# VHH binders against p49116, part 171

Target 1, 238 residues: p49116
Amino acid sequence: EGPLLSDTHVTFKLTMPSPMPEYLNVHYICESASRLLFLSMHWARSIPAFQALGQDCNTSLVRACWNELFTLGLAQCAQVMSLSTILAAIVNHLQNSIQEDKLSGDRIKQVMEHIWKLQEFCNSMAKLDIDGYEYAYLKAIVLFSPDHPGLTSTSQIEKFQEKAQMELQDYVQKTYSEDTYRLARILVRLPALRLMSSNITEELFFTGLIGNVSIDSIIPYILKMETAEYNGQITGAS
Key: E = the ipSAE of ESMFold2; O = the ipSAE of OpenDDE; V2 = 0.75 times the mean of E and O plus 0.25 times the DockQ between their complexes.

## First folded at step 12 (VHH)

Design j67 (framework vhh_brivekimig_d4; at its last look DockQ between E and O 0.57; V2 from the best seeds 0.00; counts 0 for: pae E 9.0 > 2)
Fold by ESMFold2-Fast, scan of step 12:
Structure j67 (fold): chain B 238 residues (1-238), chain A 119 residues (1-119)
Amino acid sequence: as target 1 above (238 residues)
Amino acid sequence: EVQLVESGGGVVQPGGSLRLSCAASGFTFSKYGMSWVRQAPGKGPEWVSSISGSGSETLYADSVKGRFTISRDNSKNTLYLQMNSLRPEDTALYYCARYVPGYSFRDYSSQGTLVTVSS
């Protein structure tokens, strides 16, 4: 009963670290990415359907899809993040590494291909002018993916994914009634998210984490934190 | 004025135990996740463990999991690290920080307490 997402789930406001440094550095990029990851996990936790699946299922789902959620978040928040500036800084660093022979050519090629795919995805979403409601439902479709190995409650997850697809269809049909094929154009963008390497995403955006810490290991900790601690971090008074 | 003061370091033999303490002041301790970070001579900083503001959730580096236990006493504004089954590779300067990987960024404490594991 009731809609899968409420109006509160459409709001997705990223607060960037300030002030922006004179020169972009690893710490600023990592903090910006961490804030987006945190916002994305908090968004997922706020969904009643997600909560109803239980902590173990919630952890498994987010571990399986965090890179897809993060990439959708990058596309949605590309303007507020100045993502093009961040990617340009990363590319400049990689070019310097090639000139100094600090990294292998094959590795640099893989990373550059990933950056190209990310730019292409973000440009596609911008060209389609994806709105906040559409982003919320695309994230829900990605989050409630029943086809990841090792999941329990797969029938319930599938039900929530189908509900997300139905509600997105209803919204698009009513809001963009003159564009019969808009939904199809939006949905065909989603498979590209699964082809993007989570390891390369970690290398690009989370290399400022202290020590060799994977996002996979952090997810259970963040998801189990109290809601008050989540809210304290995103609003900040320090 | 934020202050973090580490203590409890020392020299211990392999297989031994030590308990580190971090006394915090100048901020609302219970509202911040806290971490232990170590730096071995000639190496970069390595995150060791984190604990949530309430103390309900903990996270450990694979290298210390099952041997170290992080805890906190919010009534005393104190963070602890119980280190058991110490190994030579645990030799490092240990410091506490208002930092949780992937969740928040805050400056490290610059004080530290030295742990040396030698036979």
Scores: ipSAE 0.482, ipTM 0.759, lowest interface PAE 2.4, mean pLDDT 87
Fold by ESMFold2, look of step 13:
Structure j67 (fold): chain B 238 residues (1-238), chain A 119 residues (1-119)
Amino acid sequence: as target 1 above (238 residues)
Amino acid sequence: EVQLVESGGGVVQPGGSLRLSCAASGFTFSKYGMSWVRQAPGKGPEWVSSISGSGSETLYADSVKGRFTISRDNSKNTLYLQMNSLRPEDTALYYCARYVPGYSFRDYSSQGTLVTVSS
C-alpha cells in the first residue's frame, strides 16, 4: 500500500545546453531533446511500481510509450526549452532539406501536420495551467497503459494505471475544489498523445550527426545505464 | 582536456580481422558510454556500436551485428572494437566518441584510424 508517486516524482527540471546559440541548429536541438528524453527515462525508472514490473516488462512498456512521455515532457518544459523557437528552427531545417531534395512532398505534409498537432497539444496544456503534480500523474497514466500491443503483466499495469488515475482525481479535487470540470478537461487532452508518431518525433528532434538510429532500439541501453551516467546525459556533463 | 586516440587500423583482405583501440584521457572513462563511428569516403558518418560505462550493455548497427564486438577495459581507459569477417563496405575512417549514438558524437572525436578492406 501507499501512494504511487511521491513528491520526489513531481520535480522535473530540464537543464538546457549553455549557452543558447544565436541561431539554433540541429546539434543544439538534438542535445536539448536528448536531455529531455533521459530526464523522462530517469523519472520513469525511479517509480517503485515501475521497478516492481521487472526489466523485460519495463523495456516493453517504455518502448510502447516513450513518445507520449516525451511529448508530455515537451509540454511541461515548453517555456524552459523555448519550444516555439525550436519548432521554428526545425521548420527552417525541414525547408532546407526539401530544397536539397532530401524529403518528398508527402513527407513534408506529414511532418508539418505533426508539428501543428504538437503545437496545439502544448498550447492546450499551457491554457489549462497544468501543474507539476498533474503532469506527474498524467505521465504515470501514460506510462502504465495496459492496452499497448505485446505487453505482459497487463493486469498489474492496469492496477497501477487505475491507482495513478485515482491519485490524480484526489489531487485535483483537493487542490482545485472550485473547478468541477478540471479533471475532465485534463483527461480529454490525453488521446492526442496516441496520435503522435514516434518516427516523426525522431526526425524532428533526434536528427543529429548520426540520426539514423531509432529510440526504441536504444531503450534497453538507456534503462540499464548507471545512475551517474544517467545524470551526465541529463545535464550533458563531460 | 578530453582526448581520444584511435589505433589498430590498416589494410586487410576481405574476410580478415582487425582490432581497433581507443585510448581515453581527460575524463572519468568508466562513467561514460562510448561509441564507434565510421565514415566512408564521400559518405556521412555511420554509427557502428556502443557500450555502456560499466560495459553491461552493448549495441550494434545491423550492418555489423554478429561480425563486430565492442568491449572496454575501464582499468586501462581503453575502448576496443574487434572486427571480424571484414567486407569491402567496411572500408572507412573509424573513430571513437563519448555519448550514446543518435546524439552529439563528433565532440572530442580525434582523427580516427583508417581501415581499408580490399581484394
Scores: ipSAE 0.011, ipTM 0.403, lowest interface PAE 9.0, mean pLDDT 82
Fold by OpenDDE, look of step 13:
Structure j67 (fold): chain B 238 residues (1-238), chain A 119 residues (1-119)
Amino acid sequence: as target 1 above (238 residues)
Amino acid sequence: EVQLVESGGGVVQPGGSLRLSCAASGFTFSKYGMSWVRQAPGKGPEWVSSISGSGSETLYADSVKGRFTISRDNSKNTLYLQMNSLRPEDTALYYCARYVPGYSFRDYSSQGTLVTVSS
């Protein structure tokens, strides 16, 4: 069997909405986040091993790890997205809610801590200067996590995760031969992803969704969408 | 200029059916996923259904699954919503929009079409 990932899986280019508004509104933030989410999901879909698991397992897998994939995507695309500015805008919007007494003190703390964790994670990844290959493999490791409840084909998922880990190891050894402990430094960042609430992430980035639509509910739809349609909407060729 | 014009609303008894239409202009219709959104009096907007640009994929809110069917005719630049087994809680102003869950692309400038379900 060939490698889990190819060079085609390394490319991860996010196109931001245009034009950027004078001040970042909920609409812009949601659109930006949505584009990243779609990109992440379609990236997963492009992996042959992912396809081999079947549609039901694929959906379950993505539902389990979308927050982690999204967060890795935020880190990877932090510069393109102006993530710091987005987060600042989110905080500003949150301040309005605080002033209106819509949130409890505990909830405010929870949300602010989440934002802090997101920022710290992204900063830590930037400090490590993670490259596109490393991100691809990290995303694969996160995607093919067998330890989520309710998954089928866990043995196969584990196999794919191991393969991702091995390929990452080989890549790091080859590319960063002088940095003996780079792999360990990279992998030790993954637990931070598990500390982040998917619900809070959804509330922060996807409040522009109409109604009570959940990310969980739209994941199957995203996974079934044609890539061409997604790309067409992004390019704004209307 | 993007224009979306809804029609087909009216008054219907519970259990009845209606078919809504949305005529689109000002953009390449087939390139955009389209959605129906409704807003009941005193409530915020609620997403109802979405359909991909090609029409190959559809998505429904749980509240309308099995009762509503979204479709489109790209040759006519028209979006449809077949509503069966209507309930009083379906009473709302219905809008079509260039919106798909997971995107924040919205065109809410239309007047909508009113659906009233009452005995």
Scores: ipSAE 0.327, ipTM 0.678, lowest interface PAE 1.6, mean pLDDT 89
ESMFold2 (binder alone), look of step 13: mean pLDDT 82; pTM 0.825

Design j68 (framework vhh_brivekimig_d4)
Fold by ESMFold2-Fast, scan of step 12:
Structure j68 (fold): chain B 238 residues (1-238), chain A 119 residues (1-119)
Amino acid sequence: as target 1 above (238 residues)
Amino acid sequence: EVQLVESGGGVVQPGGSLRLSCAASGFTFSKYGMSWVRQAPGKGPEWVSSISGSGSETLYADSVKGRFTISRDNSKNTLYLQMNSLRPEDTALYYCARYSPGYSFRDYSSQGTLVTVSS
């Protein structure tokens, strides 16, 4: 059959809400993050191999890996999002809150550690100068992870992951032929994605969601959205 | 431009039922997911329920699961919320909106429809 990803899957264009407010608020952060999440899920849904696994498997895979996909998207779109500005604003507020009691201090420490891990990840990807093709294949590798608990069709998922790894290797060897260890340097960054808490990601980026709506609960809905609806969410237009 | 007109609110006793309607215009209704959002006096907005464009997928807030049913009639461009086993805590202005996490529901909603649950 053909390649796992086509050139259309390399295109990953985040459209930010405009204008950016003078002072960041939870609604701007949440809308920006929501657009990235919708873009990431629409990207996954557009992959023929992903579609071939069926709706139940698709939902289970995305529920298992959305935080990894989202974090890769944050790294890829860090400049477009002004991610460093968003994180700096959050850090400043947390530093001002350190005078809270012991339990509050412990939670602040957990959130700060998550922010530092996220910054380190994004900085490592920037230092490696990861290109659009490499990001597409890294996202495919984390999407087609056969080792999450509760998954069915794990043999087929593993085959798609292996195909993603093979195509990434082929791309890197042809494009960066003189850099013998580039692929190894890239792949060694991936395990860090699983150390980042999806609950803390929700707290940092999705606190502006109306009511008690978790990312886990909305994933089936997002995956069933019509194309025009996805486009409306991604661009903020009709 | 997008227009949403809510109706069906009223005063009911605890345990009663109401059916809310939202008439939509200005966009291809069947291509967009729709939501109900409520706001109690002096409180912030609370998401209640969402339905996909085709109507095949629905989501509910934990506070209303098993009591409320969201539905739509794409031939009439109308969204519905069937509310059963109403509680005093359900008292709020109810708004319909195109669902979008992080977007202001006020940009698409009208004045809303008031639901009061009291004896």
Scores: ipSAE 0.135, ipTM 0.562, lowest interface PAE 6.1, mean pLDDT 84

Design j69 (framework vhh_brivekimig_d4)
Fold by ESMFold2-Fast, scan of step 12:
Structure j69 (fold): chain B 238 residues (1-238), chain A 119 residues (1-119)
Amino acid sequence: as target 1 above (238 residues)
Amino acid sequence: EVQLVESGGGVVQPGGSLRLSCAASGFTFSKYGMSWVRQAPGKGPEWVSSISGSGSETLYADSVKGRFTISRDNSKNTLYLQMNSLRPEDTALYYCARYAPGYSFRDYSSQGTLVTVSS
């Protein structure tokens, strides 16, 4: 009966590793990305509607949409992360790999196309000046996607997605009443998220993970992480 | 002033068992997830297993699943790894760490404990 999201779900504060190194390296990039991934999963876990679906459904939803949530988080936190600097460092590393013939030209092309799509997405969100409420509802819309293969509670998920869409519409119409087409401009950006490869996102941002572990395999562990343990990992608290 | 001290390594024959221990100090042990990470000769670090702060959740690398068991005793600030059905490819220096899978940063001892599986 209540709103899908509360004011607490609008708060999305990324704490970056400090200090920033003079030269960006794989470990700093991976640490920054890991903090954003953990923050995104903790955000999802805090939603009562998400908890109401049950653990198996929760895990399946996040496994299906983590790349979309992560990409929205990159756009939302682009300034805090100095994302343009991180992407420039990745591009420079790829250009050096081309020169030294360490990667196939076809693979480098796929990765560069992914980076360009990511830059285009983040630039479009910045140009639209998406606010914290809008980001929260966009994340909710992608989280409660009923159309992923293998989901079992699709009717309930669809109802939560529709509730997210209605609450976003209400917010935008009230807050940006003079801009009749703002909601349409925002929503038309979402399909691009599904065209971005989660495998390439892992290669770009999570190469510094210890061992041959995929994001898909760690999602259940992160979602079940205790609040104290989670806070210790993302804030560096002793 | 985080300190992690590994022990329990040794030389065993294929099919043998070992139990590794990690004594932790300098932080509130029960509030942190813990992991075992190994480094074989000539290879980079490989994540082996993780356990949540309370011990309620565990995760294993596919290469050790069904053979290794991670556990902890929060009253003793100690992490354990029970290794059964050991194989030559398990030969490595084993480190304990405050490391969650999906997180790149790690706090662990530089010494580790050596496990050698040979006939």
Scores: ipSAE 0.177, ipTM 0.586, lowest interface PAE 5.3, mean pLDDT 85

Design j7 (framework vhh_brivekimig_d4)
Fold by ESMFold2-Fast, scan of step 12:
Structure j7 (fold): chain B 238 residues (1-238), chain A 120 residues (1-120)
Amino acid sequence: as target 1 above (238 residues)
Amino acid sequence: EVQLVESGGGVVQPGGSLRLSCAASGFTFDNYAMSWVRQAPGKGPEWVSSISWSGGTTLYADSVKGRFTISRDNSKNTLYLQMNSLRPEDTALYYCTRHGYSMPFKGDYSSQGTLVTVSS
């Protein structure tokens, strides 16, 4: 049996909408976030182990973990996205909403706490200088989580997660041999992903979607989409 | 310049049928997934159905499953929505939209629309 991830799964290239507007708006933020979500789902689809679980299991796993995958993607692509600029614009909008009495104080507090948690997570990953291989394995650990309610094939999912953990350990031990505690520092960051509300992520990044469309409703669409569009970003093939 | 022109709306009685069309121009139609979105009077936009670039994959909102069929003719750059067993709650202005980065996107929302009224 080969490795869980190949070198092609390490490549994660986000193409941003261009040009960036002088003043950020919901459409630019939503398009940027949508591209990242799309890239993240297509990345997951490209993993042979994921494909082997079957469509029903694939849909259930992604519905359960999309927010964790998306947040890891935000951290990995923070520089390309100018994420700090996007979050600053959202914070400025929230401060103006307080001043104009447009949103309740309780709601603003919840959203601000979420932004703080997101900034802290991204900052911690940046300080650890997480590389592309480490991000790929962290995403795989999150994707192959056997502990979500309602899942079938949990023993197989758990085996894939353990394989991801082992391969990450082997990579870190070989590549960062002088940093004995690096793996522990990386893994202790993962529980924070489950503290971030998917509902607040949708409100912050996906408000520009047409109608009352939830991420849960579009996940099956993304997973069933034609594969040709993303080949250059995932496989490196022409 | 992306142009989307809807047609086929009208007034029908409950249980009736209509076929909507959307003529696309200004882009390579068969490179994009397409959607139908509706807006009822006094309500926000509601996603109805989507179809992949090839026509191989279709998706429907729960409210229209089994009643509506989305299709496309890439040779004619045209998107269709066959609406059967129409209900008063289907009354809305119907828009076609092109997916930005293969997702429903507000920026590609057509301004014209075609009106569907279901009343006795």
Scores: ipSAE 0.000, ipTM 0.294, lowest interface PAE 11.8, mean pLDDT 82

Design j70 (framework vhh_brivekimig_d4)
Fold by ESMFold2-Fast, scan of step 12:
Structure j70 (fold): chain B 238 residues (1-238), chain A 119 residues (1-119)
Amino acid sequence: as target 1 above (238 residues)
Amino acid sequence: EVQLVESGGGVVQPGGSLRLSCAASGFTFSKYGMSWVRQAPGKGPEWVSSISGSGSETLYADSVKGRFTISRDNSKNTLYLQMNSLRPEDTALYYCARYTPSYSFRDYSSQGTLVTVSS
């Protein structure tokens, strides 16, 4: 019945903490990342198909894919966030930790490799000039992944994923009719998202989280939050 | 007061080479890690490379790995970036920055040096 996503779901407006400090700090980075995470979860919960799966399934899906959604959000909002500046600040802190012998070289290599993978992903998406409709459908494909362990309603989830794939294909073929291979170039980028460690993402962007609660622990609470509180961010009302 | 002065930018053809320099003053240079960051026209800043205070450890962005080499001369308080096999996508304003114990990267960035790669 009707399209999986409406024009409302294409709008993805991140409101950054203001003003941006001259000296980047853990609190600013964490608040910026938290806003993006909350925007991403609110975006997901606004989809009628997602709501139809029920609260337990919704929680399980978001717990399984939040890192993929967050990374797509980082790529989509890279300019608004000045993501390269944030990553440079993280690298500076990490390099200072090497100098002070506070972290092992192996740990630093793992984190740097993650940052490089993230930069490459964001650069590839920018080079492809991915538009708002394409990002919305890529996020939907990731969200409605039936292959995560422990999921129920997998047939319905798969149906929604296939619907997202079909609508993306229709959009790309109609909008970018001159570029026969565009869809293939876009889709081949998605597997890289699953190679990125959610634990490293959490350490890089959510270190300043109050009470040292994990992302996994807060997901059910974010999904229960008042819809009206996030409508302005989704639609760009301010 | 911490001062960083970048130089060595210019216009080069694709496949060419360029060496950037950053003259540091106002702090004990050898005690701090240093970075190169670039900002392409119309885009946000992108981290390029980092080097430890002693110079024993280096890190590179995947986009420049194998083409760029970061180095330092602690006796001259100078940071370098050797850029080989330059591509049009390397066109950017290049900045150097000092590390601090916090995420304070922007404290020490200067106005940068412009690198334009054109045919």
Scores: ipSAE 0.000, ipTM 0.105, lowest interface PAE 15.2, mean pLDDT 80

Design j71 (framework vhh_brivekimig_d4)
Fold by ESMFold2-Fast, scan of step 12:
Structure j71 (fold): chain B 238 residues (1-238), chain A 119 residues (1-119)
Amino acid sequence: as target 1 above (238 residues)
Amino acid sequence: EVQLVESGGGVVQPGGSLRLSCAASGFTFSKYGMSWVRQAPGKGPEWVSSISGSGSETLYADSVKGRFTISRDNSKNTLYLQMNSLRPEDTALYYCARYTPTYSFRDYSSQGTLVTVSS
C-alpha cells in the first residue's frame, strides 16, 4: 500500500577495511567484497515487501540474483572501493599466472572478458550519473525478478517488480524532467547483469574465503544474521 | 570486557577424540555467530567451523567435515568443538572467535588451547 522503498533503503554506505595495503592482496579484496555482499544482503532483508514473501522465497530470490545485486553494488561503490585499482591488481595476478603456465589460455580469456564487461558496465553507470534513488530501485527490480527457475510465489514477486518499475519511472520523470530518455537509457543496462557469470565473480572477488566456503552456502547464514553479528562483520569490531 | 577462554586441548593418539570448550563473557553471546580457528606451528590461521547465534546454521572446512561437530549452549555462554578421528595434521593451537570465513580480521586476544595428535 505504501511505497515499496523508504528513505532508509536509499542509504547504501560501504565501510572499507583500513588501511589499504601498498600491494593489493587476495585477503583485502575478499574482505572488501564480503563487506559489500553483507551490505547488499542486509539491504534486501530490510525491505518489508521482501520480508512478506517469507523465508524460503527470500533465500531462493537472493541465491538467484546475488551476482546482479553485487555487480550493481560494485558500480554504486566503485569510487569508495577504488574498484579500478582492484581490477588492475586482479589483471596483474592473471598475467603472472599465464607466464607461469598455471592456467589455460581459454580460462584466462574468459575471466578477462568478464572483467572487461564489468568495467564497461560500471563506466556506463558512472557516465549516466546514477543517483542513490535510482540504484535502490534498480536493485529492487533485480531482486523481485519473477522469471528465475524454481520460484513458487511468482505472481506476488512480479507485482513487487512492477511496483519498483513504476516508482522508478515516477522518480526519474519528476527529478530529471528535462531528460526525456533517461529512464530508457538506464533500463537498457540491466540485461547485461544476467550475462555475467556468478562463478567468475566468486573466483575474482571471493577466492580469499577461509575454508573454501561457497556464496550459496553463506547466503542463508547472512539472511538469518542478528543485527549485532551483522554490525561486527561490516565494522570489524573485536 | 570481552573474554573468550578456550579449554579441552591435550595430547591424543591418531584416531582419538577431544572436546574443546570456549567460555564467553562480556557480551550477549546468543547475538553473535562463533567460529573455531586453528594455527599450526609456522603456519597462518585456518578457519575450522562456524555456528550462527541461534545455532540453526553450521559451516565446516572440507578437511574436518564428518569428523568435527560445532555446537553451542547459549544458556551457559559456551561454544564446543567435538573432534573425532583425529589426525597428526590436526595438531594446532585452537581458538574461538566472533567471526566467519568471509571476514579475515586477525586478532590474537583469545588465548587458545593446544591440541597435539601424536604418540
Scores: ipSAE 0.047, ipTM 0.499, lowest interface PAE 6.8, mean pLDDT 85

Design j72 (framework vhh_brivekimig_d4)
Fold by ESMFold2-Fast, scan of step 12:
Structure j72 (fold): chain B 238 residues (1-238), chain A 119 residues (1-119)
Amino acid sequence: as target 1 above (238 residues)
Amino acid sequence: EVQLVESGGGVVQPGGSLRLSCAASGFTFSKYGMSWVRQAPGKGPEWVSSISGSGSETLYADSVKGRFTISRDNSKNTLYLQMNSLRPEDTALYYCARYTPVYSFRDYSSQGTLVTVSS
């Protein structure tokens, strides 16, 4: 019975595509987002508690929560990604789509509201100065959510979520002992993740995915990759 | 040293079929996912299909889904692409790569195999 997460799970290092194009384009945005998705899935698959649930449960769980994990990853990696620049490029593209009358005004408003909510979430997390340990446990709370329809082993998932919540509480109380309300300020931010549509996230960040492969199709592929394959593709290591 | 050698390309009429092969060496083939990528004259590279190291999972571009089948033989260190119902738009130089569909910025060092669909 060790901790739910090890020090390995606190480390979350995103390596951006290189070289950066002269002008930001949809393919660069998609590759950057895809690397973050890959890192997030690899992070999840490396957790012993997650492995213990079995492959079918793992796939169902990640399909249900990938958008929340991805959004937490965007917030955590906002600086290394220059996320504000990426979001500005997406907004520019949407404004051009309005001018060319390619999308309905209602749809564009819906997408812009999503971008605003995403910016608000990332700014809130930055202002709170969320550390790597806190991000790891917030991701674990989101990953081990028993509330999604169609899940099996929900009692075990709930137990892992409770363990994540307790370990986060212990960490915050010990590390930020002078800030008695820090945990409450962090936890009230989590419900905002459920307000962000996975379909809109897919449109914004994965439209440039080569071959227009859906995230639903990618998830089981990523979760079943060998570690050597993952390392070779992401880090350039043999 | 990673080496990938493509073969099986040629000239075929619309509606025809071709089977491409890629011979891999210099790495543990079964540990790595493999992909087919194509580049049409005057166009950028387009990802076509991927297969996991074990062969249990496959992914296809929407443009080829239902027409192309990716497979591998790990005992022979060989990747295959079975192409059916070929169309003029499938005309391209086809490359195999140790690559994932989520990466769009990839340099191709292999020579590829040319597929031409014409009457």
Scores: ipSAE 0.186, ipTM 0.564, lowest interface PAE 4.8, mean pLDDT 84

Design j73 (framework vhh_brivekimig_d4)
Fold by ESMFold2-Fast, scan of step 12:
Structure j73 (fold): chain B 238 residues (1-238), chain A 119 residues (1-119)
Amino acid sequence: as target 1 above (238 residues)
Amino acid sequence: EVQLVESGGGVVQPGGSLRLSCAASGFTFSKYGMSWVRQAPGKGPEWVSSISGSGSETLYADSVKGRFTISRDNSKNTLYLQMNSLRPEDTALYYCARYTPHYSFRDYSSQGTLVTVSS
């Protein structure tokens, strides 16, 4: 038994590509997003409870929730990434695409609405001043979601989600004892994550350098990688 | 000083086979997943296949599944792509690249090796 998460699961440190270009381009945005996605998947696979569910369940859970994990990661790492600058560059690119008749106005509207939702989510988290422990437990609540279609072991997944919720409650009540309603304010933010399209996230952050490979295809590959190999690749160490 | 040198391309008839090689140097080859990426004239780059550092896991684009096989020999720092049942649409420059979490499929690749499938 023991706690669902240890202090090692609270650390979430994104290493950005360096140097940052003078003008943001698709290459830099895609590399930054890819590093965050891989960091998020590495975080998930390091949890003993997650490992205990088995390979097939692990793959199904991450395929179902990668967009929610990625969005939480964007919010948590917004300052390190200069996310507002990245989103401004994407908006500028989309506006230029309208002027050049490269994309339909309806599609651009859908994408702009997605960016607005993302900005609202990140701003709400920043305003609440969500800390590293709170982010870790919110990611765990999202990861251990028993309600995705096609899942097996749903009772065990639900128990892990309940454990994440209970440990978050304990942490918030002890750390922010004077703010009686903090936990409720945090938890009501989570449903917004499911309203954001994973297809639009993939198009905005991942199509520039990924080419024809999909996030869905990469997930089982990454989850099966040996830890030493994965660590070597994520740090860029040769 | 990372260097990748592709070879094995050529002109082949539809239905034929070719084996591409990529000789890697300047990094610890076994610690990196490796990929094959191709670029047809006038088209953007298309990811073809990836293999884990140990060689235990492989991944293929739908367009090449069942026809292409990726493999590696870590003792020789060499990546391979066995291409069977070649089609005209497989005509492209083929690059090997270090598969990284950056999704930079063309990093460390050199001039590539040309594959032409024609009558």
Scores: ipSAE 0.014, ipTM 0.441, lowest interface PAE 7.7, mean pLDDT 83

